# VH-VL binders against ER membrane protein complex subunit 8/9 homolog, part 19

Target 1, 192 residues: ER membrane protein complex subunit 8/9 homolog, of Dictyostelium discoideum (Social amoeba) (q55fm0)
Amino acid sequence: MNNNISITTEALSKAHLHSFKHHASSVNGILLGKADKNSILITDIIPLFHTQTLLPMFEVAMIQIEKYCRDNNIDMVGYYHSNQCIANELEPEPIAKKIADRLNNELNNMCFLMISKIEVNRPSGLVSIDKVGSDWLKNRKTLITIDTTSNSEDINEILKRNLQNIKESQIYDFEEYLSNPTRDWLNKSLVL
Below, E stands for the ipSAE of ESMFold2; O stands for the ipSAE of OpenDDE; V2 stands for 0.75 times the mean of E and O plus 0.25 times the DockQ between their complexes.

## First folded at step 4 (VH-VL; framework fv_zilovertamab)

Design c8 (from b12 with heavy chain S50L K65E G99A L102I E105T R107S, light chain Y96L; at its last look DockQ between E and O 0.66; V2 from the best seeds 0.00; counts 0 for: pae O 8.3 > 2)
Fold by OpenDDE, look of step 4:
Order: sequence, then C-alpha cells, then structure tokens
Structure c8 (fold): chain C 192 residues (1-192), chain A 122 residues (1-122), chain B 107 residues (1-107)
Amino acid sequence: as target 1 above (192 residues)
Amino acid sequence: QVQLQESGPGLVKPSQTLSLTCTVSGYTFTDYYIHWVRQAPGQGLEWMGLIRPSGGSTSYNQKFEDRLTISKDTSKNQVVLTMTNMDPVDTATYYCARAPYIWGTGSYFDYWGHGTLVTVSS
Amino acid sequence: DIVMTQTPLSLPVTPGEPASISCRASQSVSSNLAWYQQKPGQAPRLLIYGASTRATGIPPRFSGSGYGTDFTLTINNIESEDAAYYFCQQYNNWPLTFGEGTKVEIK
C-alpha cells in the first residue's frame, strides 16, 4: 500500500463539490493521476454515482474511463467514496468496499479515500481506507497531502468561492449523464 | 506489424544492476500494457511486472518489487526494466510482451518480443 | 499466488491424432485463462485467451475449454509443426502465473 498520497487542489475541489451537490446521499468516483510503487499523485477525479451503485453501470463507466485515460495519458489511481451525511467515524458502505476490491485487483496499486469533514489536522478532508486482509479499514494516520504546486490558495477559500458561485450545480456525475447524455460527466468544461 | 524487441547486456555480474529496453512498433504505444516476463533455462515463465504507457503507472510482482523498476519513454516507444542486485539465480531469457487493456481482469499477452538472454556470472 | 499445474509434462503424439493438455488452477480463475505455444529458440505465441477464444491467425484445430479450475487445450489432427512447448496462464488474479509447460513431441 502506498503511504504517500497527494492530491491537487483542483481534484480535491471537484470531489468536495460532488459530495456537496449530493450532500444528502452517498457519492463515489474515480481518482485520476499517476502512481508508482511509492506514491500516488491525484490530479483529477471522475464522479460516478450519487445513488445506488449498480455494477453493470459501473462497468460501462470503466470502459469509457479507460479510453479517456488512454487518450489523455492519465491513469486511474484510486477510488473515492462519501457516505450519506459526511462523518469521519462512518465506515464505507459495503458496495464501496466491493468496488475497491475490484479496482485493487485491476490496478494492483490504488488508493481508497473517504471524503470527510475538513479539519485542522486533516485539511484535505480525506481519509485513507487501506486493505487489510479481506477487508478495508480506515487509516487515520495516513496524511493525504494537498499539492499546491499549481495553486497555493487555501482549500477552504477555494471551496468557499466555488460555493458562492454555485459551482456544485455545474458538476455532473456518470449517473446524471445516464439520465441526460448532454451532461458532461467528465466535467471538462468545469472551471474552478 | 506489431513488433517488440528487447535489448541490453547479455552478461551481468553479481550485485550489479540490469537494464533492459523494450522497443515497440507497429501500433499506438499508449494503447496497450507492456509487461516483463522471464524464463530461466529449461524452466517456466515468470511474470515480473507491467507498465501502463498511458500515464506511466506500474505494477510489480511482489517477488521483485524491492529491486525492480519499470519505466517508459513515450518519445521513443520504449519501456525500460531496471533490476538491482542481480544474482546467478536471475539468469534467464527476459521478454517484454504486449497486453490489451481489460477491465476487471489481469493480462494475457498477444505479442511477445524475441527475448534476450541475460546471464549473471562473475 | 495461484498455482497452475499442467499434465502431462511430456506428450508424444502421432501425426494426424489429437493431443490434449490439461491445466489445473489451485483456485478458480473463471474463464481468465490463456494458452501459449513456444517453439525452441522462439518467444511464446498466444493461442487461446478467455479459456476458449482463439487468437487471430490461430488454426481451428487448436481449441480451448474449461472454466473455474480445470482447463484443456486440444490440438486436433496434430501436425509436425505443432511440436513445441505449451503453457497455460491465468490472469484472474495478481500476480499472473503460468503452468510448467508441456512438451509436445511428434512420433
């Protein structure tokens, strides 16, 4: 398991916006970036679902994401999940663990992150979920570093600004795409 | 046609580092995985690791993860294997092989390089 | 790791007769099983993937069957050019693993 995980402000913002847009529901998505045996850098996210995750639909999404990754020279490096009503003490839903298992088998080097509240000692608001045997357990000691190389602005200020501009209304996930194919679930047009 | 070709030293001394290069042609470099597989003389095949050229992510057999590194040079359509602390037991023919992207499964290899014999001896 | 066991390890065959090679996995690999042919001094060549799908350019006389833990490669109407080693490989779990190989010899 990688102990060195970094995420850009843009990727982190997208993940939080997805959670905020559907604050009354669980959400999940794919983490994109680059990974080696020592570290993971998350540079983007693809939001997937905000209701029940259906494996067949997940498979369809993965096919498209694979193509997207090839076309854009980026890799799937992990999976993120947020339970209904974000709380640090909540365990990931069973379906999230199942998806994480499949991704872990496919990638053999990925991270599983839970979206939680931003705290002073956890400014990303992300908690690492590590595979332990056949289960996935929280590892609160793992710090997810915010990569500020492209933007040094505080994440709270970024999120505040985005909310003020109602940016959460502009982010779409794969589930929403299925309901309306005109929606950009890759969020290529989203400017944060 | 699809072609893969391994190149590097045929002889390495114990404790030295092996470096092999896989050069590919005949297809889009970023559309397929590149794996390394070795075969000791008269023995079976052993999977070592892979790289995904579209992004550069890697995965390794745990047996080799401490001393194996796989990298790519997209501009040259090349993948490089680096393995440290070579031992006579590492004497083998080393292959690079192409594998399609397949979700939910591992890899099978549709095209192989000719292989290059690496002998580890003092 | 999943252990792949091939039987037999040596198989003499008369031209025109069929040859069958068995591959057993230590645990289920579903249909994620490939077969390769390797002639002396050459690299392996993909014959079958998905347990039963022939690769491009592979003659119909080569066929694969099986699911779960037991798989079979069948070569109908064996020809002299089929003298080679044959390997099975699972790709259901990491790390990828291969069988020991079966040497097919022409009598």
Scores: ipSAE 0.015, ipTM 0.584, lowest interface PAE 8.3, mean pLDDT 91
Fold by ESMFold2, look of step 4:
Formats: structure tokens, sequence, C-alpha cells
Structure c8 (fold): chain C 192 residues (1-192), chain A 122 residues (1-122), chain B 107 residues (1-107)
């Protein structure tokens, strides 16, 4: 139902680097921020899976994210997904639509975003997936704006610098936490 | 003991702004959504909107979106409904109600306030 | 918007006997259906959620059934304290919508 979606440079960088770290697979995660009337501001993301999303494990992650949100006065505002082959058609995978449906049933005001490449006419590299009737359909005309009030550096320069320094290796997701519990999938100490 | 209590003016003149307060107690304020629901005399219940306790995010029924604002004051355990440009058709009992804050759970209301009647007339 | 239709609107009952209230949705709401009881001058009370799950502290004489579009609240072995207003609510789609309500009264 929202027609105004913005994302901070920090959150956007983190989402793209999660996809870059696992470029041979699909990735997903939760968008955090605040939704107010017809606008959503995304200020952070929490990376979740990069191979297969198993709903029972997704639910375990959500319990922890709910507590994190309460402790930090922030809200879950959406879901992001990246297909293994980003450059072509941005058709959401069935599991992504299923997760979006479950979030939409709990959250009246949320967004579903696909990660794509950064282009002149899509500077965030994100594509909105809108709920139309009972289905989720991509809307390439919706512009997700980059909120530069905290960091005005160009997103392309941020990504270039971080990839050159292999900073994507420092981003952990929930799946990696399951394999090694010392890995902080909330990325609280990450600096990009 | 979980309790929700609505408070505010019982009478508002047409075109004025209504402000109602929902005060909650007996549970951790940030653990549940707060919704507003109203019922006109002799009519069914109508969902108006909600606020998320953690970050204060809101969602509204499209019918009210251009004149309805829901906000919170965490220090007072309060949620405030503000509705502009009141009309006699808005005469109703206004309820606040809480819903679980659990992923995969829809919005059903495990506790309600007793409601407050607001009459809009000159 | 999903329209919720309740029948009957008024239901006189005899203590000790069962009573049933029907709720029909204009579109499928899966099992995302709740039932409430409200007595005069009191806050509504949650009876059933998930179509059939009793809320905490609700006596077993209250039961719910149904899936999709047709739902039933059953009150077995009705007691005089069960005289109240009952209504259903769907939470499958936004906006949330409610039935018109059923007034249950003791004959």
Amino acid sequence: as target 1 above (192 residues)
Amino acid sequence: QVQLQESGPGLVKPSQTLSLTCTVSGYTFTDYYIHWVRQAPGQGLEWMGLIRPSGGSTSYNQKFEDRLTISKDTSKNQVVLTMTNMDPVDTATYYCARAPYIWGTGSYFDYWGHGTLVTVSS
Amino acid sequence: DIVMTQTPLSLPVTPGEPASISCRASQSVSSNLAWYQQKPGQAPRLLIYGASTRATGIPPRFSGSGYGTDFTLTINNIESEDAAYYFCQQYNNWPLTFGEGTKVEIK
C-alpha cells in the first residue's frame, strides 16, 4: 500500500554486499526501519539465508529479530530477496512470495524488495514487488530512493571500496550463525 | 492484570479534531500491537488502524488515512488517536485493543478497552 | 474488503441446551477467524482464535469450527451467564472486518 520507499546508504550497502558474498545462490533477509502512513524508511537489514530457506528456521530467526526490534526501538518493515541470476527477469521465487504473504498478514504496512543491479534509472538497485490482488508482481517503475541524510557518499563508491577490501566477508547471515554460533548475524559491530 | 482504558472528550463539535488516549497496564507495552476500532450506534465494528510498539510504525484503514494519526508515548504507556475534521457520522464508541506481536500470527484481539463514546454534534 | 455475515442476529436459548452462531466470509479467510463475547457495559472478551482454538480461561462449552468461508461458534450446555452479544472477526486480509453480531438471550 506504500508509494514512498527509501533506504539509508548503510542499509543498502549491507544488502548488496550480502548478495555479492553469495552471488552463486539466492539470498534473503529482513528490512528494518519505520513505516508511517504511506512511507517506509529502511535503516538496517538483517541477513538470513543464502542457500535454502526452511520455514521452521526462519521462524526461529524471527523470534530473535522481534526481541532485537523491541530492544532497539525499530520495526520490521519488509523483506528482501535476491535470485541467483540477478541480471535478467526479476520474478520472485515461490518461497519469497510465501514469506512476503506471511509478513503481510502480520504487517499491514510493509515492503517486498528484490535486489537487482544498480543502473541510472534504478540507482538503489532495488525493485519493488507489489501485492496485486492475491499475487506479488514486480513494479520496475517504482523508484526506491536512497536516504543520504546520514551518509551522502555515492553508493557505487561505497560498494567498490568495500568489495576491494573484501568487506562482504565480514557480513554474516543467520545460516552462517547456525554453522558457527560465534558469528554475529545481527552484525552489530560491522563498519562499512 | 492486563488493562486497556480509553479516555477523551465525550462531545466534539463538527470540523474539530478528536484526541483519544489509550492507557495500558499489566504487561510490557512494547510486546503487543495496539489497534483502534470504532462502533457507530446500531452499527457494526470498524477497524481504523494500528501502531507497532517497538518503533512507532503505523498502518491505517484507507477510509481514514487522510485524517487519522496514531502515535505513542512509551514513557506513559499510552497510545493516542487523533482524527481531524470530525463529522456527525463519526459519532461512535471508540475502542483500543491489543494484538499479539508474533510473526505468522494475524491480528486478533486478546484484550480490549471498555470503549469511550464520542458524540459529534453542534 | 471481506464482508462477514452472521446469522442469526438474535438467538433466544434455553439453559442446558446447545446454541450455534454462523459466520460467513465473502472470500476465504483460511482459519484466520476469531470470536468475541461482549456483555453490556463490559469490554469484549476473546473466546476463540484460529477458528477453533480456545483463548486462555475459556470454558470447554465454547467451541469453534470451520475453514475458508463458513464458520460456527457452538455453546454447549448453555448457562445463564452466556447471555451476551457475540461477533466474529477475520484477520486474513486488510482491513480487518467484523460480523454484525448475534444477541444471545435466555428464554
Scores: ipSAE 0.461, ipTM 0.798, lowest interface PAE 2.5, mean pLDDT 87
ESMFold2 (binder alone), look of step 4: mean pLDDT 92; pTM 0.941

## First folded at step 5 (VH-VL; framework fv_zilovertamab)

Design d1 (from c7 with light chain Y96L; at its last look DockQ between E and O 0.82; V2 from the best seeds 0.82)
Fold by OpenDDE, look of step 5:
Structure d1 (fold): chain C 192 residues (1-192), chain A 122 residues (1-122), chain B 107 residues (1-107)
Amino acid sequence: as target 1 above (192 residues)
Amino acid sequence: QVQLQESGPGLVKPSQTLSLTCTVSGYTFTDYYIHWVRQAPGQGLEWMGLIRPSGGSTSYNQKFKDRLTISKDTSKNQVVLTMTNMDPVDTATYYCARAPYIWGEGRYFDYWGHGTLVTVSS
Amino acid sequence: DIVMTQTPLSLPVTPGEPASISCRASQSVSSNLAWYQQKPGQAPRLLIYGASTRATGIPPRFSGSGYGTDFTLTINNIESEDAAYYFCQQYNNWPLTFGEGTKVEIK
């Protein structure tokens, strides 16, 4: 597992919006970007679920995401999870760990990130979850860098603006898509 | 028809860096993964690593991770293997192989290059 | 790493007779197993994937079976052209690993 993780402001914004939209529930999704020997760059996310994650539905989603990745010259590079209300500092739920194991088995080079509270020393609000033996444990020493190459604006200002503009209402996850196929769970039309 | 072809030096001196190129044709470059597998003379097959041409992501056998780098040139439909600090023990036929990526089905190799013998000797 | 053990390592076979090669994994690999044929001086050729699915263009006389840790490649009505090394490969866990190979010789 790579310890050098970077995430774009856009990807980070989407992840936060997903968690905020469903703040009363745990949420999860897929991280997209590029993973190499020593680093992972996250440039987009695919939101998946905000209620109970069903493995069969997860598998269906992954088949579609895999195709999407090929069509758009991007790779699945990881998994993100958010606990209820984000402020929860608990370890990932068992189902999250199972999904992480499944993804790790497929990708071999991936990261597992938990959305948490934004802090001064952790402006992304993301915490790396590392595989230790057969378990997944938080590693708060791992720094996740915000890639500001495309946008130098302060991440706090971006997130604040998004909430002020109620951008969370415009993001949809795979679960919502299953309930209403007209929903754009790939969020291609989402402008942040 | 699907074709993979390895190219590079057949002889490398100890401590030098090996560079091999896999050129593919007959299919969409970004639709399949490219793996590197080597085979020492009279020995079995050893998986080295892979690249995902779509996004450029790579994965390595831990045995080679410190010495091995795999990259791609999409404009040329090429994948490049770079391995540093070569040793006589690294003498082998090196293959690039195509693997379909279908979620849940794993990684098997449906097409192989002809392989290129690399001898590490003083 | 998952160790793949093949038996036998050498298998002499009379034309027309069946040949059977065993591959055992040190731990379960589910159905994520492939078989390859490699003739002298050639690259491996995919025979079977998913433990039992024949690759495109592979004759029906080749079949694979098994699940978990024990797998078998069967070649019915062996032909002279079938003289080769045969390898199993698991792709259930990283790193991908191969068996030692079985040399099938025609008597």
Scores: ipSAE 0.851, ipTM 0.931, lowest interface PAE 0.6, mean pLDDT 94
Fold by ESMFold2, look of step 6:
Structure d1 (fold): chain C 192 residues (1-192), chain A 122 residues (1-122), chain B 107 residues (1-107)
Amino acid sequence: as target 1 above (192 residues)
Amino acid sequence: QVQLQESGPGLVKPSQTLSLTCTVSGYTFTDYYIHWVRQAPGQGLEWMGLIRPSGGSTSYNQKFKDRLTISKDTSKNQVVLTMTNMDPVDTATYYCARAPYIWGEGRYFDYWGHGTLVTVSS
Amino acid sequence: DIVMTQTPLSLPVTPGEPASISCRASQSVSSNLAWYQQKPGQAPRLLIYGASTRATGIPPRFSGSGYGTDFTLTINNIESEDAAYYFCQQYNNWPLTFGEGTKVEIK
């Protein structure tokens, strides 16, 4: 795993809002950006599922995201997951570990992030989950920073404003797209 | 006609930095990874690393990670390998090779360059 | 790293007869195995991928078999042009690794 993970304010906001839109369930999605030898920069996310993840549909989504990446000169760099149950907030569910294994085998250079609460000691609300032997374990030593180059507003204020305005309703995932193709799961026109 | 061609210096002094360029043609650049593979005289082949054609993300063999950088220039159809602190044991023929950039497809090389010999000697 | 072991390292062959090259992986690579041919002064050429699928333009006399740890490249009806270096490559795990190679030469 890389030892430096950065995420833009925009991508971070989108991931948290996806989780909050479906706060009664687990959510997941793909992290987009660029992965180098010592760092991963996340600049966007593609929301995927908020109920049961079916691996065949995950494979379909990956094919489409790969085309999107080619068209936009961006890379798949990881996977995010948010658990439904607070009791084991940071323990990845079995399906999340399966997806992470599949992605790790394809990408070789990626990150697996759990969405958690934003706190003073965890400003991004993200925790890295690293492959250790045959399992996926949290790594508190991985540096996860917010890249404020294009937007320096505090993430808490962004989330509060957008939740107050119910902007999370405008974030669609792949599962929602399957039910209604007018729902743009790539969220190309989203304004937060 | 698909072509990959390596170019760069044939001789490098110890501790110097090697820069090799892989120029590709005859196919859509974004459809394939470019990997670098080397072969020391009388030895087997050794995978060094890759670059993704979309955003330019890289992945490296841990053996070379601290010395190796792979970059691309899509407008020139070029991929550049840069390796610092060269040592005589790095004397090898260096190849670039392409692999399909298709989700779920294997990481096998359907076209290779002809290789360029790099000798590291004082 | 997955170690790929090829046998034999040198294989004298007689035109018209079959020949086989073995590749063994130190752990399972499923069917994620490729075979290459390289003639002196030339770029390597992909022969087989997915353990058994012939690459485009490869004559049917080349075939691959195997799954898991044991793989075989078979060349039926050896021709003089088949004298070359042959090597296997696994792509199941990172880093990608190669066999040592087999020099096929005409007796």
Scores: ipSAE 0.819, ipTM 0.899, lowest interface PAE 0.7, mean pLDDT 90
ESMFold2, look of step 5: ipSAE 0.795; ipTM 0.890
ESMFold2 (binder alone), look of step 5: mean pLDDT 91; pTM 0.926
ESMFold2 (binder alone), look of step 6: mean pLDDT 91; pTM 0.925
OpenDDE, look of step 6: ipSAE 0.820; ipTM 0.922

Design d2 (from c7 with heavy chain K65E, light chain Y96L; at its last look DockQ between E and O 0.83; V2 from the best seeds 0.75)
Fold by ESMFold2, look of step 5:
Structure d2 (fold): chain C 192 residues (1-192), chain A 122 residues (1-122), chain B 107 residues (1-107)
Amino acid sequence: as target 1 above (192 residues)
Amino acid sequence: QVQLQESGPGLVKPSQTLSLTCTVSGYTFTDYYIHWVRQAPGQGLEWMGLIRPSGGSTSYNQKFEDRLTISKDTSKNQVVLTMTNMDPVDTATYYCARAPYIWGEGRYFDYWGHGTLVTVSS
Amino acid sequence: DIVMTQTPLSLPVTPGEPASISCRASQSVSSNLAWYQQKPGQAPRLLIYGASTRATGIPPRFSGSGYGTDFTLTINNIESEDAAYYFCQQYNNWPLTFGEGTKVEIK
């Protein structure tokens, strides 16, 4: 079945900038928003890892994100991943599939998105990875709409100016928090 | 003490829309999922769907997904089940039940409502 | 959907003796299994979760065991108030599914 997925400009910007900050490695994180009947709206993201995802540390992060969600009336709705390797940039790595299985079992109603290049035929730069039987397979035909209600600026212009201003350096992920707990991986004060 | 109570019509005509309300008390609303489960007379229980207390995200059994909507009003400690196009086979006792809203915890129901019988007939 | 099969469907028991109810899953549910008691006109009551963990307030004569596909609820030293329907439920996979129920009656 085709997912009805939309993402706010703000959330989309954060996800791409997380990938840009760590362009030499795979990155991943959690999608936040609201999932309901046949639709998922993504309004924020929480960056997690950029070197290696260890499942016990992922479980610790999930507990903390759950608290954040409860405090902010928002839900975990999915997972994003960006591959290190230029070849097969849309093929999810085995660890990403394991994380997606774990989330699908917990959430039931969620999406798994790969970050790729923004193009005219893929304006969000995201590709859905759908559960098909026991596996996760890309579905290039799932449309992922950018919700411009709160920010109508073109995503390309947002990314261009934020990269020029090196704003991706201000995005922290959970892995960075583990190395230095003063780094706010929830990025509560970030302005893009 | 923890209490869940279903309310709504006991009789619905075929093709009409059912609306049931689960009112909860005695615990912090945002600490638990609310699920809906039904039981046809003389038959087993059937899971219908859930709502998360934080952002109100929902998950549904595919069997009901086309007809079922679950919503919440946190200020009233209420969860509402709406099911369209009712059919005589939907005659059942409808329960709301809570499950821990804790990452990694199981989806088991420590408290249930008493159930409300909904009969679908002409 | 995971099918949960309970045996027996009807179980006459004698007070003071043990009783066992079996629940079999059509595929592994690990330890993600719960047991409920339901008396006529009442809400279901959680007995066991995690296959073997007693819920709050459940007397120790109720115990659960099993892993994977085969699970057992044991009621030791049956009392008259234990006459009820008993259901298993898996929560390993979506949708959540329940056994058909076992009616436990005092002989």
Scores: ipSAE 0.783, ipTM 0.890, lowest interface PAE 0.9, mean pLDDT 90
Fold by OpenDDE, look of step 5:
Structure d2 (fold): chain C 192 residues (1-192), chain A 122 residues (1-122), chain B 107 residues (1-107)
Amino acid sequence: as target 1 above (192 residues)
Amino acid sequence: QVQLQESGPGLVKPSQTLSLTCTVSGYTFTDYYIHWVRQAPGQGLEWMGLIRPSGGSTSYNQKFEDRLTISKDTSKNQVVLTMTNMDPVDTATYYCARAPYIWGEGRYFDYWGHGTLVTVSS
Amino acid sequence: DIVMTQTPLSLPVTPGEPASISCRASQSVSSNLAWYQQKPGQAPRLLIYGASTRATGIPPRFSGSGYGTDFTLTINNIESEDAAYYFCQQYNNWPLTFGEGTKVEIK
């Protein structure tokens, strides 16, 4: 597992919006980008669920996401999870760990990130969850860097603006897609 | 028809860097993963690592992770293996192999290159 | 790493008779098991994947079975052209690992 993780403002914004839209629930999704032996760069996300994650539905989603990745020259590089209200500093739910194990088995090079509170020393608000033996544990020493190559604007201002503009209403996850197939769960039309 | 072909030097001196190229044809380059597998003379097969041509992501056997780099050139349909600090123990036939990557499946090799023998000797 | 153990390592077979090769994994690999044939001077060729699915172009006389830790490759009505090394490979866990290989010889 790589300890050098970077995430674009766009990817981070999407993840944040997903968690905010469903702030009363835990949410999860897939991280997209590029990974090598030394680093992971996250450039996009695919939001999945905001209620109970069912493994059969997860598998269906992964099949579609894998195809999407091939078609768009991008890779699955990890998994994100957010607890209820984001401020919850509890360990990931058991189902999140199971999903992480499943992904790890498939990808071999992935990260598990928890969406948490934005802090001065952690501007991304993301916490790395590392596999330790058969378990997944928080590693707060791992810094997730915000990639500002495409946007030098302060992340707090970006996130604030998104909420002010009610951008969370425009993001959809796979679960919402299952309920309404007209929903763009890939969020291709989302403009941030 | 699907074809994979390894190319590179057949002889490398100890401590030098090996560079091998896998050229593929007969299919869409980005639809399949490319793996490197080697086989020492008279020995079994050893998995080294992979690259995902779609995004360029890589994964390595930890045994080689410090010395091995896999990269791609999509414009040429090529994957390149670079391995540093070669030792006589690294003498082997090196194969590139294609693997489907379908969720829940894959990571088996449906097509192989012919292999290229690399001898590490002073 | 998952260790794949093949038995026997050498298998002499009379033409027309069946051949059976065993592959045992040090831990469960579910159905994520492949078999390869490698003739002298050639690259490996995929025979079976998913423990029991024949690859395209593979004759019906080749079959695979098993789940978890114990797997078997069966070659019915062995032919002279079947003389080769056969390898099992697990792809359930990283790193991918292979068996030692079984040399099938025609008597």
Scores: ipSAE 0.659, ipTM 0.889, lowest interface PAE 0.9, mean pLDDT 94
ESMFold2 (binder alone), look of step 5: mean pLDDT 91; pTM 0.921

Design d3 (from c7 with heavy chain Y33W, light chain R54K Y96L; at its last look DockQ between E and O 0.03; V2 from the best seeds 0.00; counts 0 for: loop humanness VH .273 < .308, placed apart)
Fold by ESMFold2, look of step 5:
Structure d3 (fold): chain C 192 residues (1-192), chain A 122 residues (1-122), chain B 107 residues (1-107)
Amino acid sequence: as target 1 above (192 residues)
Amino acid sequence: QVQLQESGPGLVKPSQTLSLTCTVSGYTFTDYWIHWVRQAPGQGLEWMGLIRPSGGSTSYNQKFKDRLTISKDTSKNQVVLTMTNMDPVDTATYYCARAPYIWGEGRYFDYWGHGTLVTVSS
Amino acid sequence: DIVMTQTPLSLPVTPGEPASISCRASQSVSSNLAWYQQKPGQAPRLLIYGASTKATGIPPRFSGSGYGTDFTLTINNIESEDAAYYFCQQYNNWPLTFGEGTKVEIK
């Protein structure tokens, strides 16, 4: 494949927990890691919004995340989105496509992932959305592998544990930070 | 004093690998993306690719993706261009240049190196 | 790829008079266009970015204009030190692309 995508267990867990915390709405966030010519490795995520995404607020978040990246030797490598449960699960909403275009124009080398359910034929629960001409289209054949180098625990067990212990409320996104700046949207204290 | 300086061999044989080093000074390395641009004799400038100084992520012109690798050594303030399977058509002056690492700022180059001529011949 | 076409390719100039260089993009690049000066044996120097914003330390006699597909670099009151190679660059789309350049010579 032209783009090999892998995501660490920790980053994957955070993305799914963000979606579970706000299961009644669409969520989105930024993928962090390293992007090379044939591969993208995702090692962290920054949760952003769980209600309405306003582009000016998104631009403010990007400035702050870019500084975080410079300070921590990590790169923005993509964007994730999860649809509200009522809509087609894998069809990106118009706002998600606008954000993906904005990121693609800035970064050139990035990935756009939709959060879906974890299942045998899709163990990460992620689906790549590829730029085809002027549009973003799902590509069910792109395999997104889980990098277990730092944590080899099954993602289902991590999610089950964190949801049962009400630990999902510990993950914060940028929208929550805007309402209460004591909420650390970088999630430095989150224990998975 | 911001400076970018390219270094490497002036002559490479066909099929061999070129390695060029861009050494930078006079600014904070993580504040700028480093790009490589080349110009064949009598031809226009051609963008080859870039590296982000933070995590080392790269982007390449599709023309070069199969042969080109850009890497960095932050401790030496260096960016390295490696290009395999050189051919006489790759004879060119190779430049490194920096672009601001600021969200929303365009990828224009406020400082360039002086360039280094690489000739590919037997 | 966006093709950048410069005219003229060679421009003889008389000191004290204005000169203009045109750059045309094959599709809109909005205001995402830069101009550079390069003298023989020297590194390129950024003159203009954002189509019309002068870079730090650039003399007032240099100005840029345009939007979309048609752009102009103007040098008012040409000085002999302005003899150089000038080229444009778009940064609206990947890959980044450059004009062929204009050689400005004192006649």
Scores: ipSAE 0.816, ipTM 0.893, lowest interface PAE 0.6, mean pLDDT 89
Fold by OpenDDE, look of step 5:
Structure d3 (fold): chain C 192 residues (1-192), chain A 122 residues (1-122), chain B 107 residues (1-107)
Amino acid sequence: as target 1 above (192 residues)
Amino acid sequence: QVQLQESGPGLVKPSQTLSLTCTVSGYTFTDYWIHWVRQAPGQGLEWMGLIRPSGGSTSYNQKFKDRLTISKDTSKNQVVLTMTNMDPVDTATYYCARAPYIWGEGRYFDYWGHGTLVTVSS
Amino acid sequence: DIVMTQTPLSLPVTPGEPASISCRASQSVSSNLAWYQQKPGQAPRLLIYGASTKATGIPPRFSGSGYGTDFTLTINNIESEDAAYYFCQQYNNWPLTFGEGTKVEIK
């Protein structure tokens, strides 16, 4: 895929917090933003699961996410996955690929991103997973840039600050919502 | 200077509960994870669990999940390990260790306590 | 759990010669591999993280290499003070696991 992918500091922070909160588990979620033929801008995320992803529950989440997107004039633009220990560079789990396939059938232009370690040459810590034939493969050459339009602060400092403020305790995913419906899995009240 | 120090009883009777304290200094207590690792005499190292002092989130090795609790006291810069139903097989040197966190990295231990030997015996 | 296997378990080395210790993971741990030195009666000391990155204050004679399942710790021009146990540790998967340790002895 030749998509130019950018992500805001807010979106990246949320994904980071989701992964960190559940550091012993794999996590996943939906990427929100705007996409055209050549570019994707990720401006928000919806965290979904931190244990086993069940397709029926995913479908239920999707119905609600679609409504949310319509109501807020934002689009689903992709899917993110994080392995346990974060730095795990293995391929995405089979279920992640299945979800990606499902989304790819519905979205004209989407990205599949794996959360990984932040490097000097990869400040987002995100790795693109590209559709190649019937499979999804890592494309480490694809750079996901951080949108600094609204915030020029160093991403490491932002992420560090969030953790220092224990912001991970304030983020909830859809799975947590299912266990407790009072939890804001859309994280509308989360201030970063 | 970064320092970690384990403290607690050197002798525990079988079926009793072990409590160890890790006191840290020389850095911001809440900025790093604290892990517990033990080493039986003449054996390798075994990871037991971790706590993030900031917020108090924990993770445990499944082997110890049912009898291990890790807690923190931020006011004292301390992390406490509590393990119930001790058995002679639990005889080991117990270490607390600091783990830095960089996004996508970490869970290696850049500083260790000196360790404290715990012997479980009647 | 990921099993970390070290070879050899005992390594006698003559001062001035190089020493190499192998660590094999039962499954890929990418570059999420650390090496530690432990001298008798002491706590482990971090040598290498990220498979090949030297920790602060570690002498240049120590180096790490490898990716995936096979890793090597190399001590060039070994010194008497290098007599110790050496452990590898993966942090790619929970639970964190260590190798058995290799005892490096100076002849």
Scores: ipSAE 0.570, ipTM 0.859, lowest interface PAE 1.4, mean pLDDT 93
ESMFold2 (binder alone), look of step 5: mean pLDDT 91; pTM 0.924

